# VHH binders against Phototropic-responsive NPH3 family protein NPY3 (NPY3): the designs that were tried, part 7

Target 1, 272 residues: Phototropic-responsive NPH3 family protein NPY3 (NPY3), of Arabidopsis thaliana (Mouse-ear cress) (q9fn09r205to476)
Amino acid sequence: DWWVEDLAELSIDLFKRVVSTIRRKGGVLPEVIGEALEVYAAKRIPGFMIQNDDNDDEEDVMEQRSLLETLVSMLPSEKQSVSCGFLIKLLKSSVSFECGEEERKELSRRIGEKLEEANVGDLLIRAPEGGETVYDIDIVETLIDEFVTQTEKRDELDCSDDINDSSKANVAKLIDGYLAEISRIETNLSTTKFITIAEKVSTFPRQSHDGVYRAIDMFLKQHPGITKSEKKSSSKLMDCRKLSPEACAHAVQNERLPLRVVVQILFFEQVR
Below, E stands for the ipSAE of ESMFold2; O stands for the ipSAE of OpenDDE; V2 stands for 0.75 times the mean of E and O plus 0.25 times the DockQ between their complexes.

## First folded at step 1 (VHH)

Design e5 (framework vhh_enristomig)
Fold by ESMFold2-Fast, scan of step 1:
Structure e5 (fold): chain B 272 residues (1-272), chain A 120 residues (1-120)
Amino acid sequence: as target 1 above (272 residues)
Amino acid sequence: EVQLLESGGGEVQPGGSLRLSCAASGFTFSYYAISWYRQAPGKQREWVSTIYSGGDTNYAESVKGRFTISRDNAKNTLYLQMSSLRAEDTAVYYCAAYRSDYWQPEYDYWGQGTLVTVKP
């Protein structure tokens, strides 16, 4: 709407007052409030739309932290009011500004409600400076746990199996893609963490395990120093019976895979 | 049909700057995540930077603040602006295009590379 851009020029305190007044009077859809919050965040938070900024000034971090905490407190409760992408951008900012547990927990809960809408790039969340890894992999694990917990509750309430299975399939595809990408770009990703994340979505419906194979192959390719036991444990994540003919052809020539796995692929490809 | 062609490499003195380009053809460039990798003689390929279809960027810690990745979807071209170059930046630089949500051998495209030498 026309007034949304004007609201983005206001101080955070005045913005909060105006939005609260608009909501109290009614007549505005939650989606419009969500749009106002997104436009405000995009204008006022450095690097919000494209994350390539490092801010390590303590005073600036405190100001940004306060602003972000206020925006999170203003999020409408309706699921459709904001996109998953916007929630993840808020989460990325909360990690960069080192916000408290309450804000991260609420954002994680809300992202878990619609995790199937996310893309792989959304999940590449930078860790605070000085850590062991460049990317915060633990926060992604938390998002998956939220999705799992919420879908288990929906299953218990006899929600449509087709809708739940579709969401689970989309999240499995998302996480397979995330594991491939994080394996490609994060040299400090441990075998234990890779397996832990993959196992959280292992029971989800999939048409094929090609995505799982890709993730395993990228992990093995970019982590050549892992042990024979670690290679075997990682390879057990895929069901060789569910690989496409194209994936089987690639895997047969793949010297990174344990020999036992290659032999299994050859046998199962012939039997089906 | 699918091609990635890097250019812009050369010799530069420490502290200097170079801009690398990667021209893409044969696929829908805007749908792909595209990365810069580098490989110094006798070493493993190292990831440098990625730009995603939506414009989000990531950088290896060793180049953060010195290198800037960008893309021009209308020209099907990827760029890497390198500044404050150091001896350890000497490597052959490759661009790679892939889709994280799809797996097929043809979806991991690599260029031929362009050599960057930081000469003391």
Scores: ipSAE 0.015, ipTM 0.448, lowest interface PAE 6.6, mean pLDDT 84

Design e6 (framework vhh_8k46_1; at its last look DockQ between E and O 0.89; V2 from the best seeds 0.00; counts 0 for: pae E 2.7 > 2, grease 25.3 > 24.2)
Fold by ESMFold2-Fast, scan of step 1:
Parts: C-alpha cells; sequence; structure tokens
Structure e6 (fold): chain B 272 residues (1-272), chain A 122 residues (1-122)
C-alpha cells in the first residue's frame, strides 16, 4: 500500500496514533501493520550496516531508545505479522541503543519461536561499546536457549515430532554456519564459548556433520595458539562417521586436526 | 564431478556495468568460500573479490573497492560479481574459484571455472 511509505514520514508520536487508530477500526491484516513498522524502522534507525563501532549513536541514544521501545510495543501478537529477520534487526538496535531488559527479553522470546528462519548474517550482532569482543556471542547463546525453551513447550503441548525435528535440523545448520563465520571474524572467541554454543545444538538431528567439521576447522585455523587439550575437545564435537566423502578427503590432509581424529576418519572411510 | 561455469562477460564502454555469474555443481556449495580472479593477456592472474560460505564476509582488491560487489545465492549454488564504473584496465578474462578456507591467494583455491571475457573499450 502507498500509505505505508507516507506513514514513515511522520513523527513517532503521530505514527503511533495513526497505526493505533487503524488497528482499532479493524480491516487491516497484522502483516500490513508489521510492514508499516518495518518501513518506519528502516527509515528512522541509522546505519544500514552494523560494522561501525562508531560512538555517533550516542548523540541521540535516548531518543532512539524511546523510538525502538515504542516500535516493539506496537508489534502485533500474531506470529506471522513480522519476519524473524525484522525481529533480529530490532534486537541488534536494542543492543546498540542499550535498551532495557524487558524489550530484549520480549524480542529474544519472539525470535526463539522461529529461529529456524534466521540466516547466519542475522546472528552476527555487534557487542556494546564496553565489551572485549567485537561481536555479542552471549546474545546468540540466549537465542538458542530461547529456541530450546519454546520447542520444549511445544513438546509438552503434544506437537508434531516431525515439525520439531525439522526446526531443530535447520537451527543446527544455522549454528554450524554461525560458528564457522564467528570463528573467522572474532579473534577473541574462546574455546570454552565455541564448545558451549556447539554443544547446545549437538543433539539436534543432522544428516551430515560437514558443517560441524567446517566450524571446527575455521576455529582451529584462526586460533593456532590453543592447547592440544582444547583441540581434542573441539574435535570431539563432530561424529567422524557422519562426514561426507568430500569432508573426509579434506580432513585427512588437515594438519590442524589431532592425529587421533585423522586416524579415526581414515579408518571409518575405509570400512564405509 | 566438480564444475564451475562462469558467464555474463561481454563488451562494454567505460563507465558501463556488467554482472558476472558462476554456477557451481558437484560439491556442497555453502561449505566453500568463493572468489573471483582475473587475468589480462601477458599478465599474472590476480585476486578481485571473495565471499565466505555464509555470504557475510566479503573481500575486495583495492583496485575494485567501491565499484564491484560480490554476492552469492546458496539456494541456487551461484556466486555473482556486479561490476560498476568499468574502466579499460578492467579488461580481462574473469575466473571463479572455490576453496574450503578463507585465504585470498591463488594457490589456496582447489576448484577453478572456465573464464568469461570482459572487454571495456570505447
Amino acid sequence: as target 1 above (272 residues)
Amino acid sequence: AVQLQASGGGFVQPGGSLRLSCAASGFTFSNYDMGWFRQAPGKEREFVSAISGSGYSTYYADSVKGRFTISRDNSKNTVYLQMNSLRAEDTATYYCAAQWGYESTLYDYQYWGQGTQVTVSS
């Protein structure tokens, strides 16, 4: 609708009043309200790429915080009213603007309901200014925990196992990709944090452990100073029996892997 | 068998644009970083751009920064190179390549495609 773009020109107070009036009158789908919120947020939240550790946001943090809090309060309760990607963009902004715990918890809860819809780029959330890491890895751990909590609630309500298994498989693939990417770009990623996140999805259904292997290899390559014990602990995250022939061919030439792991891969590939 | 098929080259005037595509088959596309390299007659093959398996991390040679954009669609097993503000010195055969890592050196790429010719001339 043409009016969606026009609403983005309004002050936040007028925007809220107009949207509230439209919703009270009825006849507009929650998805259309969601679209209006997304267009408004895109127009008003500065920075297309969150690669900037710039303190420019501090000039007007309080006004932007208020705007974000208002937009979160206006989110329709219907699950399909907004995309997971939009919720994550709001979460990224809430971290940047240092919003309160309530907004972050609500966004995390909603993201957890459909985490399988996210892509790896969505999870690369920049840390607050005071952090030791460039990216906020703890927030990703929180999103995984929320996904697990929401899935367990669905299991208690006697939901389909096939649907839950599909969601878990998609989240496992997402997190494998996230771990590979964060290992590449975050030099301060600890072995403990890498293993903790990987273990949270270790029991999820998978057809292949190629993604797990790639994540481990990227971590080992970017963190050459870790101990032999840390290398062994990281390598134990993958099941060598679930590696594709392609991954096995790569792994047997990989000097970063512990020797025992290479021997196991060679043995299982031979008897496969 | 692994195959990388580059396409989209052609003749264009200075300041023009072209979009190159590289269709991949025979390997798990999302597990490989993809790169674009180019080679002009009588010169060595040089790095142009690279993109991580997830698509989040991108890298560019200084000569193309701000003019070229690399992207990928893992659902289509395809990597793209959008080339804007083309110059005569961009004339070369463009090659796509795949590697399991994050290095940008020519020697670290395991798989290579056939080239697509780009000619920038008035």
Scores: ipSAE 0.498, ipTM 0.772, lowest interface PAE 2.3, mean pLDDT 85
Fold by OpenDDE, look of step 2:
Structure e6 (fold): chain B 272 residues (1-272), chain A 122 residues (1-122)
Amino acid sequence: as target 1 above (272 residues)
Amino acid sequence: AVQLQASGGGFVQPGGSLRLSCAASGFTFSNYDMGWFRQAPGKEREFVSAISGSGYSTYYADSVKGRFTISRDNSKNTVYLQMNSLRAEDTATYYCAAQWGYESTLYDYQYWGQGTQVTVSS
């Protein structure tokens, strides 16, 4: 809509007033409001579309923080009013600008409702400077928790078990992929954190455990100094019976895996 | 049977561009990192670029960094290598390869395709 672009030229205060008025009058779809917010964010938030590491002056950061918090407060309540991608961008910016906890929680909740729509890149959220990790891994845990919470609520309301299983399967795949990538790029990822995140989706329905195996392998490769116990614990995340022939072929030659796991894989392969 | 079919090679002038493609079949494409290697006459095969299964992580040899871009489309089981600002030194036979993991040397790749010739000459 032509008026959406015009609104993006307004100051945040005026923008808020206008949008509020429009909403009060009715007749405008929540999706259109969402679009207006997204266009405004793209225009007014530096690095919103493309994450730039250039943290401007403290004063500028505060202004951006305030702007972002305002936009978050303006989000329509309807689930389909905004895209998962837009929410993820908001969350990434919220972390970068050190927005309030409440705003981050709200964004996390909303993303959790749509987590299956996210890609691995979406979950790679940079942590504030000075932290132990380059990426905020805890926030991903939060997103998964929100997803689980929302899924449980849906199960209570709607008997459609099939839809939830599909969603869970997609999220499992997503998280498996995330774990594989974060293991590659985040050298300070602890075994405990890896396992904690993996465990949150370990009970989700999967056609194959190839994804989780890949994640485990990537993690083990990047952590050659982990203990036997940690190796064992991480390996328990996968069901050897649910590995594809390709994964099995790789795993039986994988010196990083516990011997017990390799033996199990060999055994199940022979029974196939 | 596993197949990797590379295409897109040819003759180009210095400063020109080429895009290589490699179509994969016979394995679960998304489970594998894909890589490009090249071999010039009288030289050893060398690493050019690699991309993770998800497509997020990319790696480049120093000699091609900033000029080459690797990408993949898992829905098409295809990996690409966009080569810009080509130099005479880029003349080689380019090979597509697949591996399960990352941080791989030439020897870690499990599947190899046929080479496609790239010639950069004035």
Scores: ipSAE 0.375, ipTM 0.731, lowest interface PAE 1.9, mean pLDDT 90
Fold by ESMFold2, look of step 5:
Structure e6 (fold): chain B 272 residues (1-272), chain A 122 residues (1-122)
Amino acid sequence: as target 1 above (272 residues)
Amino acid sequence: AVQLQASGGGFVQPGGSLRLSCAASGFTFSNYDMGWFRQAPGKEREFVSAISGSGYSTYYADSVKGRFTISRDNSKNTVYLQMNSLRAEDTATYYCAAQWGYESTLYDYQYWGQGTQVTVSS
């Protein structure tokens, strides 16, 4: 609120002291603390709202790294205290300012708790300059692994299945969309990485496999030099029986698909 | 049945703004790239703007860059075109269109709306 904006003018040391005192006294919801952190980050971290590869002075990078690490240490533990979007922005900044592994691991764990709340654009995180890919795909793989690990723990509890299935369905849709978009914009996306990510969510519930098909088709379209074996492996990610009539109509005319797959689609449509 | 219903057109003076919207039904909206096209009287239909299914990738014709902004809201199955700094040459019927996943030529778009008229005149 108004006082939250005023706190953003303080040095990080004073901000930390004020927030720590407020938390100690109680009576302030964790969501308000999260808001204060978010406003502070937006004001004091250069480029926080939009990730970039701005080449800061080495001393500036060290100051920003320290600031960011302090903010991460101040995050309230309550899941509802901060948004998934804010956590992802912190993660993006942690890459830019080369924060330590402990901070990145904690951020990844927190993002994994609420991954279903993310948008595809949130997952499009720039890799460090000079790497083989423009976008950091390994960091997304880590986020998915955190989500999978947490949902597997909950799968062992009878009462959690309904909530888990809804969360899994949303993440499946998110990751299908991510694979389609990253295939479009990342020319150095390997077939192995595409398949590895898709397989992590392959058993999750979906209303249809149209999103999986779209991701596969985009990958094939943008990577025409892959081998026949790679095309076959990628195409196995979708269950042709779960394609909508609309997707089937598109797929049977699609020259990028292996002929075997087109025949399977035609067979299942005839017997459906 | 697939439907694309464009709205938000009207009369506006040069320098003014309009926001077009296009409500979609009959297909899974997030699986489709969306585009805006326009056709002035006596001219061929031309590309204006497109946006990927996720909303991340956007494309603009040179004639509208910096003045028009495409966006989408997948929870409302709606694509938008914010048109600022309008000029007389922007006068046209504006059409929204959808394609499965490969962007930006009119021959690749599978579904088309009925259009909405934009008139820019003093």
Scores: ipSAE 0.445, ipTM 0.760, lowest interface PAE 2.7, mean pLDDT 86
ESMFold2, look of step 2: ipSAE 0.333; ipTM 0.698
ESMFold2 (binder alone), look of step 2: mean pLDDT 81; pTM 0.815
ESMFold2-Fast, scan of step 4: ipSAE 0.488; ipTM 0.770
ESMFold2 (binder alone), look of step 5: mean pLDDT 81; pTM 0.812
OpenDDE, look of step 5: ipSAE 0.374; ipTM 0.733

Design f1 (framework vhh_5c3l_4)
Fold by ESMFold2-Fast, scan of step 1:
Structure f1 (fold): chain B 272 residues (1-272), chain A 122 residues (1-122)
Amino acid sequence: as target 1 above (272 residues)
Amino acid sequence: QVQLQESGGGLVQPGGSLRLSCAASGFTFSSYAMSWVRQAPGKGLEVVSDISSSGDSTTYADSVKGRFTISRDNAKNTLYLQMNSLKPEDTAVYYCARTEYTIDWTYEFDYRGPGTQVTVSS
């Protein structure tokens, strides 16, 4: 909208006051308020719209924290008011600016409402400097837990199984892709954490386990020092009967897989 | 003697629809994953969609999600791309490609057709 860009030039106090007045008077869709918040955040938070821009230290952390907390407090309650991508950008900023638990909890809850809309790149969240990992994997686990909790509540209310299954299938695909990518780029990802995350979506509907296989193979490829027991535990996440012919052809020549798994794939191919 | 031949391209106005077809011969079509790849003038190749050998799994580039639908008919050795709500940005040569499935996030096309031109313009 025309006024959205003009509002982005205001101080945060004036911005909040103007948006509050507009909302109080009514007649404006929550989506338009969401757009105003996104434009304001993009203008005022360095690196907000650019994943390769690590200039967070150029701003006063205390001031940026206060700004972010104010924007989060202004988010409309309507599910469609803001995109999942915008919520994740706010979450990334909240980690960077070391915001309190309250803001992160609210953002995680909202992201959980529509996690199926996220992309793998959205989930690549940088960890605080003091950690052992470059990426914050625990925060992604929290997002998955929020999605699981909310879908279980919807299931209990006799909501459409087809709609819930579609969302679960999309989240399973998202997390399979995330596990493959995080395995490739995060050298300190533990076997325990990889398995824990994969198990959270293991019961979700899938037509194929190709994505699960890809994630396992990337993990094995980038973590060659893991034990035989760890390789066995990781490989058990995949159902060999659900692999495509292409994935089977790749897997039977894959020296990273335990021999038992290769033998199972060959037998299932032969009897099908 | 692998051959892939695209058809169905043409000039269409923004918001219009087109269906592309790819006739495959010289190999067991039902055993291979297939992709639609496009190249706009002056730009690199973009994988717009892929489909598993059985047709059960499909993926789409973010630029075309919700607008394009990939499908296949293994009995007819034919790959399809249904393109709806076309935008000027969809203007490109569209190629049918036999795809090697890789775990490294890379797509290698061992065979590609000659392409069919799609132009979205008023």
Scores: ipSAE 0.000, ipTM 0.129, lowest interface PAE 12.6, mean pLDDT 82

Design f2 (framework vhh_3k1k_2)
Fold by ESMFold2-Fast, scan of step 1:
Structure f2 (fold): chain B 272 residues (1-272), chain A 122 residues (1-122)
Amino acid sequence: as target 1 above (272 residues)
Amino acid sequence: QVQLVESGGALVQPGGSLRLSCAASGFTFSDYAMRWYRQAPGKEREWVAGISSSGSYTSYEDSVKGRFTISRDDARNTVYLQMNSLKPEDTAVYYCATVEIYTGDTWYFEYWGQGTQVTVSS
């Protein structure tokens, strides 16, 4: 609506007062408030709409921190009010501006409610300087844990498993893709961390393990120095029976895989 | 259009105090956060302190916490940095900065003053 763009030109304090007044008077959908917050963030937070956040400008860290904390506090409680993509952009900004743990916990909780809507690029959140990795893998692990905890609670309360199974399948696909990307980028990614993350979604429904295979193969390709034991442990994440014919054809020629795994794939290919 | 002019830099003895001022023009001052940076010879520019547009939130670099206080006077379009218990390590050119929204874009341009020299020496 017209006033949404106008509100984006206001100071954060005035923006908060106007939005609070609109909400207090009623008659506005939570989704419209969500839109106003997203437009405001896009206009006022440096790099918010830029997909690549690698080059951190000399922005006012204190102002951006306070602005972000205020925006998070204004998020409507309704799940449908804001997109998962918007919440992840807020989370990326909260890491960049070193916001407190409470804001990050609330954002992680909200993201966990709809993690299935995220894409792999959304999960590439820059780590603080001085860490072992370029991207913050621990924060993604927290998002997965939030999703797992919340889906377990929904499974207990809801009669329909279809929606939960669909969400779990989409998150499994998302995390398989994420593991492949971070395996390509992160030379310091340990086998233990790779397996820990993969195991969090290992029981989720999947129609194919092609994504799991791709993640394992990318990890093995970019980490040639790992032990035979580590290769075996990583390969156990994959169910050879769930590989497509195309994945099987690739895998049987793949010198990076343990011989035992290649033999298992050949065996299951014979019985198809 | 946007202009920031720092003043108040001087030679001060260790343990002394100094107040820096930054006069702003060319924008609606009360809508924008203000920040102080410093740069010593041969070193990179370092963030020192910040104050929100409302004045309700302030933040400081760890080495200056408890010694420096940032404040603003929107009626005079001025931001201040009160520096107490000055140390030789505080010797630097101090810069005032603000973030300005550029027309039609979703990014900010940061505007800087020319700086004011603070020297802490006996």
Scores: ipSAE 0.000, ipTM 0.091, lowest interface PAE 23.1, mean pLDDT 80

Design f3 (framework vhh_enristomig)
Fold by ESMFold2-Fast, scan of step 1:
Structure f3 (fold): chain B 272 residues (1-272), chain A 121 residues (1-121)
Amino acid sequence: as target 1 above (272 residues)
Amino acid sequence: EVQLLESGGGEVQPGGSLRLSCAASGFTFSSYAISWYRQAPGKQREWVSTIYSGGSTNYAESVKGRFTISRDNAKNTLYLQMSSLRAEDTAVYYCAATIEVYSDTYWEDYWGQGTLVTVKP
């Protein structure tokens, strides 16, 4: 691990050559190569670890793009070689440096393999300038689609329902949290986009729908101008029968919810 | 007992700078995202900036490039460095956090009492 820090001082071309030589010779674990890539990225890419988007407009984007594309090409194929967090930081950088679709597609595929390891903060990826939202919600949608596609393939192949259900439950929790957070900070998030994302994980196993309720409530709280129809459509995402007693107590006092939803919660609480 | 306490507000001239602080207690500060919001008289409360547990930051478009959010996990303190202040930045500034309350899936919003920032010629 002592040489990993030294490698971070090298030019990208020399770094690539040295790492390629080490890999060709063998005897080094994929995880160690992953560590070397992460340390190099943290040292050489501005704002990589903290995702600071207060960058100088005169920065050499082309040089950073080339560096990032080289690092992505060097990622070991082994799933355990790099963390989901590191892959998402590479994805965030690829968006900032306007890397090609090829790099983003590969990163999205790899993130989809282990999306359950991600945190809400990891999914807050800045959108290109001039969009309707500050954060790139479409890219998160792509990550969810990758996860769904890969878990459906695993369901068909190995019947690992317990493992797949655990991963799905963790991703449902992640996306419920993401929707709550993006709803709070993104005033231009449309009802259609909110519902589309929520529906992608709606069939996933959940212990309760408290997280879904939280996401809906945050969306309604931060978007007070939406129509009565939009409030109804958003509220349909939660199954009132699956709310905890604590969530029910909160919801029945919630003036943001449509009256019919409150009545439904009271009804199911009564028969529980 | 979750508590957020803002300080550092005051009167400043247009183009001036001011640094706000938020002292947090009653939760594991380093594990949560903490945000700044503001509310001008007669207006809706507006999100200003968020810093996540990992150090990632976000800013409202109206303050981007002028405000800098930071945190000191050792001191359980959140900061907002404001520069190039404008009349429209006049507001009560609130520190806010959404903390897990019910085991794993239900979260509550906590707000400080606010600190007043007034930009006057």
Scores: ipSAE 0.011, ipTM 0.244, lowest interface PAE 9.5, mean pLDDT 83

Design f4 (framework vhh_8emy_2)
Fold by ESMFold2-Fast, scan of step 1:
Structure f4 (fold): chain B 272 residues (1-272), chain A 121 residues (1-121)
Amino acid sequence: as target 1 above (272 residues)
Amino acid sequence: QVQLQESGGGLVQPGSSLRLSCAASGFTFSDYAMHWVRQAPGKGPEWVSSISSSGSYINYATSVKGRFSISRDNPSKTLYLQMNSLRPEDSAVYYCARVTYEFGDYTVEYRGQGTQVTVSS
C-alpha cells in the first residue's frame, strides 16, 4: 500500500496516532499494519537493515529507545502480521539501545512463535559494549527457550504433531548452523554454553546429524585449548549412526575428534 | 576359536620400513573393523590405526600419519600395516586387534600375541 511510505515521514507520536486510528476504524489487514511498522523502522532506526556497533551520545540513545518501545507496543497480535526477520531486527535494535526487559521479553515471545522462519545471520546479535563476548549468545538461548515453551503448549492443545515436527526440524537445522557460525566467529564461546544450546534442540527431528557434526568440528577447530573431557562431552552431542557416509569419511580422518568417536563410527559402520 | 597372528616385526635402523601382517581366523573377517595397537616398555597401549570392515574408512594416530599405511585383504583374511620412515619412538610390540563398543566406550575384545618392532641405530 502506497500510503505506508507517507506514514514513514511522520514523527513517532503522529505515526502512532494515525496507525491507531486506522486500526480502530477497521478495514486494514494486520499484515498491512506490519508493513507500515517495518517501513517506518527501516527509515527511522539507524543501522536497522544491518546491525552496526554505533555508540552515540546518551540523549540520542534515549530517543531511539523511546521510538523502539513505541513501535514494539504497536505490533499487531496476529502472528502473520510481521516477519520473524523484522522482529529480530527490532530485537537487535533493542539490545543496541539497551531497552527495558518488557520490550525484549515481548519481542522474544513473538520471535519464538515463528523461530523456524529465521536464518543463521538473523541470530548473530551483537552484545552491548563491555561484555565478555562480542555476540549476545544468551539472547539466542532465550529465543530457543521461547520456541520450546510455546511448542510444548501447542502439543498440549493441538493434534497437528506433523506441523510441530516440521517447525522443530527447521529450528534444529537453524541452531546447528548457528552453533557452527558462532563457534567460528566467537572465540570466547564456552564449552558449557555450546553444549547447553545444542542440548535444547537435541530431541528435535532431523534427517541426519551432519549439521551437528559440522557444529562440533567448527567448535573444536576454533577452540584447540579445551580439555579432553570437554572434547568428549561436545562429541557426545552427535549420534554417529545418523551421519551420512560423507560425514563418516570426514570424521574418521578428523584429528580434532576423540578416538572414541572414530572407533564408534567404525563399529556402527560394521553393523549396518 | 578367534585367532589373530601378527608377523613382520624386527630390528631396523631409523628411516627404514617394515610391513606387518595379521592373519585372522575363527570369525567372518570381512564383517569387522580391525585395529593396530602398540605398546612400548613401561607405557600403556597406544592406538595406531583403524580400518573399517569394507576398507572404506581409515584412521591414523597423529604420530604415524603420513608414514604408516593400513590395508586389508578380506579374501585372504589378512590385515596389514606398512610402516615407513621408522623412528626410535616407534619401538613397541604391535598388536592386531578387534574391538567392541559398549556402554559409551570401546574395549579390545581380541588381540594377537604381538610382533616386536625395534628401531635402533
Scores: ipSAE 0.241, ipTM 0.704, lowest interface PAE 3.7, mean pLDDT 87

Design f5 (framework vhh_8k46_1)
Fold by ESMFold2-Fast, scan of step 1:
Structure f5 (fold): chain B 272 residues (1-272), chain A 122 residues (1-122)
Amino acid sequence: as target 1 above (272 residues)
Amino acid sequence: AVQLQASGGGFVQPGGSLRLSCAASGFTFSSYAMGWFRQAPGKEREFVSAISGSGDYTYYADSVKGRFTISRDNSKNTVYLQMNSLRAEDTATYYCAAEVTYWTQEFEYDYWGQGTQVTVSS
């Protein structure tokens, strides 16, 4: 709606009062409220659309924290009201502005409800300065844990496995892609952290392990200094029997893989 | 952009020989593995042979072991497939592929260029 842009010009208190009045009257879809919140955040939070590490003014941080807390409190309960991408941007801002545990937990819960809607780029969250890594991998691990916890609860209550399997398959694809990309851009990613994240989605349904192989190979390619034991442990994440013919052809010529893995692939191709 | 140009195909009688070439550009050739694949009409694309970036490791499909030899010349950005003792079953369009296509663009198995036709018939 065109009036959504007009609402973004209001102070946060007036914005909250107007949106609350609209919601009380019940004439507007939750998705329109979600749109209003996103437009407001984009205009009022510096760097919201593009992650910005430069704002360190304590006075601004307090104002941004209060504004973010108010926006989170205004999120409609309907799952479809806001995109996963918008929730992740709010989470990034909540970390930057040092919002309380309550806001971060609520955002993580909501993201976990629809993590399959995220793309790899959404999960490339920059860490605070002075840390070991440029990207915050722990926050992504938290989002995966939240999805796993909620999916397990749905599995206990739901009589249909097909819907849950579809969501799990999409998240497995997302995380396989994330692991490949973070391995490429984050040289300080440890073998332990790579394996831990991959194992969280290892039981999820997949048509092939090509994505797992790509993630492993990208990790090996960008981390040539790891030990033979670490190469062996990471390579065990993939099921060689589930590789496509194209992935097998690539893998058997791959000098980065342990020789034992190449032998396994050749063996399974013979019995296939 | 990655460019792969396969050549050297043609007509040959059973028991004959052909040497295929694949000229590559758009990437640091010596850093990436190269492979040969083939596809006959109405059939799935199948693996034929592969060579590591260094040239130290080579791999062959069982159907071609002992008959085909893969090699590369990193100074010329070219990979070769020497095909000896050709059989009618080797008739196919032969494609070359570069490892870089799998790592920058999600296993683009359809990025093979035009290929080169090999026909083994009397």
Scores: ipSAE 0.006, ipTM 0.283, lowest interface PAE 10.1, mean pLDDT 82

